# VHH binders against O-phospho-L-seryl-tRNA:Cys-tRNA synthase 1: the designs that were tried, part 6

Target 1, 364 residues: O-phospho-L-seryl-tRNA:Cys-tRNA synthase 1, of Archaeoglobus fulgidus (o30207)
Amino acid sequence: DFINIDPLQTGGKLTEEARQALLEWGDGYSVCDFCTTGRLDEIKTPPIHDFIHNQLPKFLGCDVARVTNGAREAKFAVMHSLAKKDAWVVMDENCHYSSYVAAERAGLNIALVPKTDYPDYAITPENFAQTIEETKKRGEVVLALITYPDGNYGNLPDVKKIAKVCSEYDVPLLVNGAYAIGRMPVSLKEIGADFIVGSGHKSMAASGPIGVMGMKEEWAEIVLRRSEKYKNKEVELLGCTARGATIITLMASFPHVRERIKRWDEEVEKARRFAAEMEKLGIKQLGDNPHNHDLMFFHAEVLYEISKKAKGGRFFLYRELKSRKIHGIKPGLTRYFKLSTYGLSDEEVDYVLNAFKEIIEKYS

## First folded at step 13 (VHH; from c3 with A33S S100T)

Design k1
Fold by ESMFold2, look of step 14:
Structure k1 (fold): chain B 364 residues (1-364), chain A 119 residues (1-119)
Amino acid sequence: as target 1 above (364 residues)
Amino acid sequence: EVQLVESGGGLVQPGGSLRLSCAASGFTFSSYSMSWVRQAPGKGLEWVATISWSGSETDYVDSVKGRFTISRDNAKKSLYLQMNSLRAEDTAVYYCARDTGSWEGFDYRGQGTLVTVSS
């Protein structure tokens, strides 16, 4: 009965097929009942092998794919495989904190590509190029990372141009598509990057933590290198990764996820309509304009001014939305907040918009 | 452009041996399990054997277990089927396939190579 507008949740709602699969296969090692190799990606019943080696590479537009224990572990696996003493990674300032922490864990020095100022907060190809060039004066740049889109503003940078920049500097590019893969069409080959990462629980209607990782074939021997002693085990994946509820729900939801990305233009139009109506209420959408993703960030000075005098203070918005069965804006946020319209019907979008209108009228 | 090219078929007597080869191109061979399937005259497709992407695991239909051996060479992008102790029932067109693990079967099946087991 609740409308959930949390960007973390809107792409992760389980399908009915995934709910049923969870009941059947959700016990710990249930997917491994007939595994003889100790490798998840070789299990044929349930058909994990087909999913990882056939379906997922087609979906990601890549040569080689794997699943991981969350997108953060996929980012770490790439970074750790390429890490060298005193080497650098160049990543956008809009990056998720787990990208930064993964680089620290891999022992890499970090150079951040600056975002532009209010109101856009954009990562430009020009700033990316300048940061790579400057960083190469300080040491070897072994990897670049771009967040596509970022989880704060929902900005979709020009990743094709960024990939071309990285190629010209001979720097491999990792695309963090945690809010893209499973929501919108994304192809590693079309982007021209080297690695792509997605989040199953954020954007592929799966129970988490689970991530997907795709790469060009040329990187497979490095990232998926085998143990010298345990020759079937891939070092970066610690031999075996996501099992049970996470992998089975990802697979069960996958047919629906493949189809839903074909309707991405409809999702962008809904987001733009939502933002336009919010602007009429005095609530300004920041970031890309026109906006190109379902995740939106708002500057709501009108709601902030109300919070100074409303019963409940800074928590008034959370209370008013929750009383209307709208979840996803955290308690205490008024002046700035993010939300997502992904997967909402037009009626649900109108309901949320009317709720904001009613709240403003109530306190005006 | 994905291609699978089978070779090595021919006429053999019962009890004889043949070695089938499959040359793969246009895809990342080392990322896929591979299978042999066969089609006897006037019959549907029958799964014969599968080998994991690394070559570490194999599986066979019961009727060929102990007689056929599937193998692969990832460096040469090649799949093989050693067929020993051949029987008349093994007469079929043999196809190399990428094993999808899909509920709905195989993809990128080649033109096949004919194996005839006859006195």
Scores: ipSAE 0.000, ipTM 0.093, lowest interface PAE 26.0, mean pLDDT 88
Fold by OpenDDE, look of step 14:
Structure k1 (fold): chain B 364 residues (1-364), chain A 119 residues (1-119)
Amino acid sequence: as target 1 above (364 residues)
Amino acid sequence: EVQLVESGGGLVQPGGSLRLSCAASGFTFSSYSMSWVRQAPGKGLEWVATISWSGSETDYVDSVKGRFTISRDNAKKSLYLQMNSLRAEDTAVYYCARDTGSWEGFDYRGQGTLVTVSS
């Protein structure tokens, strides 16, 4: 009976269908009973083949898609496939740590596109272009990565313009849509990107770890190359990926996910309303303004000041919210924190807002 | 050619009821989920409700839950929206929309029918 406002969790709550599926398919190798070819994506019953080869590409607006053990695996697969000695990847400074680590693991040099300053923290096409240009002087740039949105501020960069920039420099673009795919309408083709990745357990109401990967047809032979010894196994996917509760719950939730993205404007409006009310309390929403995503980052000096004198110190906010059955703000955070209103009813949004109001009043 | 033709809009008092209809042609109606969307004056397009191809599943925007009911007759190639307990904020042009089941949301919509809720 708690309200959850953790951005990591709001889009990942299982549907009833997924929960039912979980009960049946919880064993990790349960799907394997139906695997006749040794390929997960070729399983016909349950309809994994249809999902991966028909539904998912359509949903992602791509030519070829796969399921992975998280967005991070998908990013790594792409990076690793394109990696060359002394090659570079250009990615936004707001990138998720997993993007950075994936690049390191792939042996790529990393150039970061700088974000703008407080309060916007924006990644601009101009800075992207400049970074690519400068990096190309240092070596071959084999990939660009844009986080859409970023998980820190919920900013949505102009990915179409960024894609154009990348194209002009002949650099393929990977869109990290971990907080987008399954929440909002997103299309690889519409963006003009080469790759797109998403998180099933973060944003597609599936059990984790699970991710999705989409690409243009031209990249399939590279990224999805098959093993020399095991001819049916795709090397970058380590032969087999999400093959248990993760894939089944993803599929089970998928009809719901396809529908809920149609409500994105409602979610954006909800977030904006929330932010506006927080502003009245002296809590500032940072990043894009107006904001265009359910993930929001807040600067709360008023709460910080309270934390200096409140019992429990910096943990007072967490405790106060917990006592009101609100989950999602990390313990110890007061001055800066992020939250998501995704999936909340208007009443729940009001409840959370009122909680913040009451907390501030309590310590005034 | 895909065609969607809405009807049933009009002026109604708050608390009143209205039933919208949509006649579909030019495609296999029973193969597609269908939606209602609306656009209020000065506002953007808003999703209202969706019904699966078989009619077995429905979904609604929160503001209309318990008040609106989406239904369909595949034999008649018709989509319906029963609107009860209408409110002023429900005032909008209502569109019948064919759902793609993808990021596009819908690929076709009708000309719309105006619903005005006013005392």
Scores: ipSAE 0.000, ipTM 0.228, lowest interface PAE 12.3, mean pLDDT 93

## First folded at step 14 (VHH; from k1, 15 letters changed)

Design m5
Fold by OpenDDE, look of step 15:
Structure m5 (fold): chain B 364 residues (1-364), chain A 119 residues (1-119)
Amino acid sequence: as target 1 above (364 residues)
Amino acid sequence: QLQLVESGGGLVQPGGSLRLSCAASGFTFSSYSMAWVRQPHGKGLEYIATISWSGSETDYSDSVKGRFTISRDNAKNTLYLQMNSLKPEDTAMYYCARDTGSWEGFDYKGQGTQVTVSS
């Protein structure tokens, strides 16, 4: 009965269909009884094959798709498959920690594209190009990664231009769409990327962990290479990935997810309205302005000042919001925090705004 | 140079008590909220207590509430943590931290003092 404004959860709330599916497929190996070939993507009943080979590629705008145990595994699979001794990956400074760790695990050198300063924190095509160029002087760049959007600010870089830049330098591009795929319309082909990854449990209303991976056809032989000993098993996927509740709930929610992305403009408008109202309260939205995503990052000096005096100290905001049945701001945060309006009704948006207003007034 | 130096840690039996101290220098101590954070071996950092710049407001994690008390003496530039009714689960490295109220949590912490609760 709480309003949830946690960006990690707003796109991941299970649909009724997914909840029902969970009751039936809750056992971790529930799908395995139907696996006749030893390949998850080849299971026909339930229709996992159709989902992975027909529905998901269409949805992602790619040629070949797989499911993984989260976006992080997908990114690692790509990085690892392309990794060479002393090779480099170029990724935005706003990258998720899992992107960075994946690169480390893959044995890649990492060059970060710098973000701009307060208040924008933007990743620009120009800086991307410069970083690639400079990095190429140091070694072979085998991959570029762009976070779209980033999970801190909700910024949407110009991925089409970035893709063009990558192409000009003959560097394949991986788009991390963990906060995009399942929320907004995204197409690998339209972007001009080589790889795209998403998060099922963040943005596709699935139980976690589960991710999606899309690629151009020419990469399938490399990334989805098969084992020497186990000829049916794909090495980068460790032979089998997300199964049971995760894949079934992903599939169950997918019709809804496919439909809701068509309403993305409404979500953007909602976010902009929210940000505008917060501004009236002296709480500044950082990053892209106007903002183009439901994930927003705020600078709230007024709340920070209150926290210095308020009962409960820095935890006052969390408690005040909780008492109003609002969940999503991490405990202890006052000066800076992120939230999402994704999936909220207009009434709920107003409710949350009024809550902030009332809280500020209460301590004024 | 900004410094936070923790002391008072050690080995204690379950149910016992310890009092940690943190000596602060190199910044205006009375202008900052402070916190105690701890890190069990092999685990991440967790906030356990915070105190406002004036000492007028305190807050605690659920795990330590009712057992631990954070306090400060601004005249002495010292932060304290009274730990009562200690449990094995409280075993960790304890750090004094300058609190920012941001997503970063703190911008500086000390070297830490080890607290071990064991029979």
Scores: ipSAE 0.015, ipTM 0.262, lowest interface PAE 8.0, mean pLDDT 93
Fold by ESMFold2, look of step 15:
Structure m5 (fold): chain B 364 residues (1-364), chain A 119 residues (1-119)
Amino acid sequence: as target 1 above (364 residues)
Amino acid sequence: QLQLVESGGGLVQPGGSLRLSCAASGFTFSSYSMAWVRQPHGKGLEYIATISWSGSETDYSDSVKGRFTISRDNAKNTLYLQMNSLKPEDTAMYYCARDTGSWEGFDYKGQGTQVTVSS
């Protein structure tokens, strides 16, 4: 069977429980068969109410939680509910594009916190503080956003210190944890931020698109405001959100996901061992060092040099990995690529490492 | 104010040459990989060339390989595209773009410059 090292896939592989639930409940609006109130989050069979109002807040370390149609809609809901004419959001330069687009859609001006240079590409609390201070000279800063970790380098910024900075400037903080929630322990309360969002399909073993959103209770009145005409409907969520396959698989996988985050130290150790062995092969890991996440970005000069002489050119790495039943590095990439070791056994990690070693030796 | 401003487009005969420039401001240009992307009328964006932050590495799509050369001058915050042996199918709006460093694409794109190749 194929070993998948694509960061987009390693946290989203369905559990057997989710596959079974999909067969039983996966028809379009089947979760709505038992809706008595017109609200998704109040459906008791399947137990969406318990999941959203009991299980999810405990998991996220927050007071109030909801499910959304992907983390991008959760980010938009927070941004739009806080938006004012001519107001600003401050967000890290390593942000996912959907954070930027959500801010534009909410009508917010955007100030980017600069990342450091090659090879680290880090977001520092100091740069965050400076950007907030400068932006306040230009207008009201209604929200800050930090990506934890970013989807390029897998950097985990010092989010507790960033939260303290934001608190000192009286700016609420949204933590985009799309590659964290469901992979590693993350708690809104422990971070000290105001909002947290996660991606079910990237990191919670669910069929997408589905996201989770958590907040401090003080924000619920604003973010979850009700329609004047349809008084049981929450305006920012457009009433009901994820239905069908997405919510069913998220819920079915959740017990497994809740347990797997407890083994995060093992995942970090695997990533660090992988990176160290890659460095012995001349393949440099960029970003945080020591690295603290399963998503890794590599600068592989040796593979680029091989691509100049190999049959198939720049596609040689893809073909060599595919022939060894390894998937997850895009065709044509050699010099720069990212991958994830999340959920791989030690044997699978060794197999992938040996594949890189054999490929380099074959062309040396 | 982040800006990428493309220039150097125009009308040219098949087989001719053009040199595009992209002036960058509002960010640390030398810290980013850069790319050229084009959009033929009524069609999607097509990646054509990329260059690493230092300028030491380049890559090209098959459609332009051997005919186009990407380069940069970090002291002038400028990206270039030398286009030789132009064909009618090279007719497009050409954009410079800042690379995200990931396979998912680019995090900022300029306003573009039109290149038209016709008899």
Scores: ipSAE 0.000, ipTM 0.183, lowest interface PAE 16.2, mean pLDDT 89

## First folded at step 15 (VHH)

Design n1 (from c5, 15 letters changed)
Fold by ESMFold2, look of step 18:
Structure n1 (fold): chain B 364 residues (1-364), chain A 119 residues (1-119)
Amino acid sequence: as target 1 above (364 residues)
Amino acid sequence: QLQLVESGGGLVQPGGSLRLSCAASGFTFSSYSMAWVRQPHGKGLEYIATISSSGSETDYSDSVKGRFTISRDNAKNTLYLQMNSLKPEDTAMYYCARDTGSWEGFDYKGQGTQVTVSS
């Protein structure tokens, strides 16, 4: 009976099928009882093999797919497989911290593509090109990464043009689609990039940690290289990845997720209506305009001014929303915050909008 | 340049009292709400108390309500925390903070002051 607007949770709510599968398969190594080959992706009962080798590649628009222990592990696998001494990765300044630390863990030097200023905070193909060109003067650029969308502003950069730029410089491109795969239609082939990763627990209605990884066939020999001693084990995946209930919940939710992405235009329209009504309250939506994702970032000067005088100070907004059974805005935020409308009914959207209106009126 | 300097911490027996002070400079102190937060060793930050810019409104976490009193002297640019009936669970590093509405939350501009409650 609570409304959750946290972007981390709106795309990860389990289906009823996934909840039931969690109960049935909740024991530790539950999926491994029938493993013949010692590889997760080869298990035919439950039908993990079909999911990974038939369903996922079609869904991602790629040649080769795998399941990982989260999008961050997928990003690390790609980065580490391509890493060379003193090499560089070029990634957008709007990247998730896990992209940055994955690059550090892989031993790569990092060049950040600058975002534009307030209010857009955009990653442009031109800035991407400039950063690649400048970085190549310093060393070999083995990979580029673009966050699509970013987890702060919900911006969807022109990933097709960015892929073209990367191709012109002979740099493979990894698309971090943790907030896209499972929410909106996305295709690696259509984008023209080399790798794509997604988060099961953020955006595919699965229990975490779990992620998906897709690539062009030409990269499989590198990223999925096998152990010298344990010849069926893939080194970058440490042999096996999701060995328990998490992959079963991903699979159980997948039919629902495949259908829900077809309604993405409805989610975008809902987000735009929410943002327009918030602007009538003096709460400005930052980032892409028009906005193209359910994740939104707001500049709320009116709420900041209230916080300077209100009981509870900086915590007043959190407490007012909580009293109305609305969760998802971090405690202590007033002037700037993000939220997601993904999966909310029109009635729930109107309820949240009215809550902001009432809070502002209360302190006027 | 904004500065917040905490003082008044120390070692105290259970049931004792301490008074913390925070000297503020580099901003118009009387225009901002202020807060105390604490961090027990190896744990996350805990909200303690807040006070409005004029000092007319205060709020306390349940863990300290009735035992701690936040106050301010806008003429001296100083924030205070009177801590009575101290318990071992109050042991922490204590920070004063200004609410700027920033993404990062409170401003922690000093090193804090350690309060240790032990027999």
Scores: ipSAE 0.000, ipTM 0.332, lowest interface PAE 12.2, mean pLDDT 89
Fold by OpenDDE, look of step 18:
Structure n1 (fold): chain B 364 residues (1-364), chain A 119 residues (1-119)
Amino acid sequence: as target 1 above (364 residues)
Amino acid sequence: QLQLVESGGGLVQPGGSLRLSCAASGFTFSSYSMAWVRQPHGKGLEYIATISSSGSETDYSDSVKGRFTISRDNAKNTLYLQMNSLKPEDTAMYYCARDTGSWEGFDYKGQGTQVTVSS
């Protein structure tokens, strides 16, 4: 009975179909019982084959797709498959920690594209180009990664221009769409990228860790290379990936997810409205302005000042919101915090806004 | 040739009801998700309702939720939109649209039927 405004949760609420699917497929090896070829993507009943080879590529705008144990595994698979001795990956400074760790694990050197300063924190095509150029002087750049959007500010970089930049430098591009795929329309081909990854449990209403990976056809033989000994097994996927409840719930939710992205403009307008109202309260939305994503980052000096005097100190905001059945702001945050309005009704949006208003008034 | 033909629009008073129909031809209707979209004068196109190929999944914009119902009869190749409790804000051209099921959204829409809600 709470309103959840945590960006990690708003795109991941399970559908009724997914919840029902858990009752049937909750056992760990439930899907495996139907595996006859040793390949997850080849299972026909349940229709995993159709999903991975027909539905998902179409949805991602790619040629070849797979599911993984989270977006992080997909990113690592790509990085590891392309890794060379002393090679470099170029990625945005707003990257998720898992992107960075994946590169480290793959043995790649990392160059970060700098973000702009307060209040924008933007990743620009120009800075991307400059970073690639400078990095190439140091060694071979085997991959570029762009976070679309970033999980801190919800900024949407110009990924088409960035893709063009990468192409000009002959660097393949991986798009981290963990907060995009399943929320908004996204296409690998439309962007002009080589790889795209998404998060099923974050943005596609799956029950647990699961990711999606899309690529151009030309990369399939590299990234999805097969074992010498086990000829049916794909090496970078460790022979088998997300199965059981995760893949089944992903599939069960997929019809809903596929439909909801068509109303992305409404979600954007909702976010903009929310931000505008927050501004009236003296709480500033940082990043892209106007904002183009449901994930928003706020600078709230007024709340920070209250925290200096309020009982419970910096935890007053969390408690006040909790008492109003609002969840999503981490305990201890007052001056800076992020939230998402994704999937909220207009009434819920108003309720949250009124909560902030009342809280500010209470301590004024 | 693919065709979507909308009907049922007209002038209605606030609080009234209309039922829109869309006759589909030239493709396997039962294989596609369908949608109703509308365009108020001077505004952009907006999705207001979607329905899966089988009809098992429906979704609505907040602006019409609880008032509008999307349905389909695959045997008749027909899409419906029941509109209740109509408001002046619902005044728009209404289109039947075929969904692609991908990022592209719909790939085809009809010529539309005008709905006007006015006292």
Scores: ipSAE 0.000, ipTM 0.224, lowest interface PAE 14.6, mean pLDDT 93

Design n4 (from c5 with D99E)
Fold by ESMFold2, look of step 17:
Structure n4 (fold): chain B 364 residues (1-364), chain A 119 residues (1-119)
Amino acid sequence: as target 1 above (364 residues)
Amino acid sequence: EVQLVESGGGLVQPGGSLRLSCAASGFTFSSYSMSWVRQAPGKGLEWVATISSSGSETDYVDSVKGRFTISRDNAKKSLYLQMNSLRAEDTAVYYCARETGSWEGFDYRGQGTLVTVSS
């Protein structure tokens, strides 16, 4: 019965349909009982084939889609399929750690596109272009990656301009949409990129680990190449991927997720209202402005100063929020923290705002 | 050199009581929240209880609420767990742990003390 403002949780809450499907189908490799081809994506009952080959491409705005064991494995599959000896990947400095680790695992050299300074921490198309150009002097750039949005500031970079930059340098672009797909409208075709990945457990109301991957048709022969010995198995996916609870809950939640993204403008306005009210309390929203995502990062000097003298010290904010049944800001954070308003009612947003106001007044 | 040394474990019958102690050294004990965690045979670590640096706030896993009490003595650099109404399910190695204050949880734990609840 907590109001949860943790960005990791707000897009991954299971639907009732997914909870019921989990009870019915959640044992082991349950979907494999109906497999006749040795390929997950060919199972027609439950309708995994339709989901992967019809529903998901439409939702992602792409030609070819697959499910993976988390977005991190989708990113690795793309990187590894394109990797060459001594080659480079260019990725934004706001990237999730799993993007960096996937590149290391694929044997790629990594060039980071610098973010701007306080207060924006933005990834610009100009910095992207500069980094690609510099890196091409050092070796072949086989892939670029942009995080859209990043998981710390909630910045939505100008991904269409970044895609155009990458195209002009003949570098394919992977969009990491782990906090976008399932929350907001996103289309690979509209962006003009080559690959897109999303997280079922972060943003598509599914049990994890599960990810989704979309690509232009031209990349399918490379990314989804078949084993020489096991000719029906796709090498980068290690054959089959998500089975059982993860795929079942993703599919069961999908109708709800498809509809909720249509209300994204309401989520953005709600986040902007929250940030404006926090500003009145002396709590500054950092990152892009105007802000365009439910994930927000705050610089709260007023709360830090309170923490230096409050009983309980650095834990005072956590305890005050917990006593008001508000969860999602980590114990010990005061000066800087992130939160998400995704899926909260206007009444719940007002309740959280009033909690911050009351806490500041209590210690002033 | 951070050290945490647990003691006070043993064999008790169901319904019995036991008090665990943890002696801390090598850091400013009064500056850290402290926890007890436990590991039943063949299972992963389970958080049991946490106490704030001042001792003013405590929290417990639901299965032990009303039966276990965490406390600390900052002058003696010691952490305690009073365990009452013990059940077979409480059988585990109990570890004293220092909280990091971050998402990763704990940065140090001791060697543990075994509590066996058996009839």
Scores: ipSAE 0.000, ipTM 0.132, lowest interface PAE 18.5, mean pLDDT 88
Fold by OpenDDE, look of step 17:
Structure n4 (fold): chain B 364 residues (1-364), chain A 119 residues (1-119)
Amino acid sequence: as target 1 above (364 residues)
Amino acid sequence: EVQLVESGGGLVQPGGSLRLSCAASGFTFSSYSMSWVRQAPGKGLEWVATISSSGSETDYVDSVKGRFTISRDNAKKSLYLQMNSLRAEDTAVYYCARETGSWEGFDYRGQGTLVTVSS
């Protein structure tokens, strides 16, 4: 009965359908029992084949799709498949650590596109172009990666312009949509990207770990190459990926997820309203302004000052919110914190705002 | 398996000192903030102190500020609580607890060690 404003959780809570499915398919072998060809994506009952080859591509706006054990696995698969000796990947400075680690694991050199300064922290097409150009002087750039949105600030870079830049430099683009796919409308083709990845357990109301991967048709032969010994197995996916509870809950939630993204404008408006009210309390929303995503990053000097004197110190905010049945701010955070208003009713938004107001007043 | 084992509790007179220790195992100790919590007879759990994963930051409940010091040794996977100027109201079972980033606050705690402050 708590209000949840944790950005990692708001889009990831299972639907009722997914919870019911979990009871039935919880055993790890539950999907494997129906695998007759040795390929997860070829299972017809349950309708995994239809999901992966028809529903998911349509949803992602791509030609070819797969499910993975998370967005990180998908990113690595792409990076690894494109990796060459002394090759480079260009990615935004706001990238998730898993993007960076994936590149390291793939043996790629990494060039980061710098973010702008406080308070915007933006990744611009211009800086992207400059970074690509400079990096090409150092070696072959085999891939570019853009985080859309980034998980720190909830900024939405101009991915269409970035895609155009990448195209002009003949660099394929991977969109990390871990906080987009399942929350908002997103299309690989509309963006003009080569790859797109998402997180099932962050933004598609599925049991984790699970992710999705979409690509243009021309990349399938490279990324989804098959084993020399096991001719039916895709090497980058280690033969099989997400099974059991993960894939079943993803499918079970998918109708709901597909519908909820149609209400994205409402979610953006809620976030903007929330941010505006927080500003009145002296709590500044950083990043895009106006903000275009439910994930928000706040700078709260007022709360930081309170933390210097409050019982429990820097943990006072967490405890005060908890006592009011609000979950989502990490323990110990006061000066800077992230939250999401995704899925909240107007009443819940007001409740959370009032909570912040009351807390500030209490310690003033 | 995550394990937390507290030690160092005992009987002490008012104004006395004790040093509690917690031995951690079964997880990457240096990756977690750690806390001490206590439960007095007939009362609920009370937060006492927290230390960040690196040990660079600490927080205390007001009633123990200036008297208690939380510290850690990540190499030894150990958490400590130095308790000085002990008072009768400090009497409680003290628990070592692992902090989480969730609303639960703590996911693991030890069996506790009893601290009795009495004349």
Scores: ipSAE 0.008, ipTM 0.250, lowest interface PAE 10.1, mean pLDDT 93

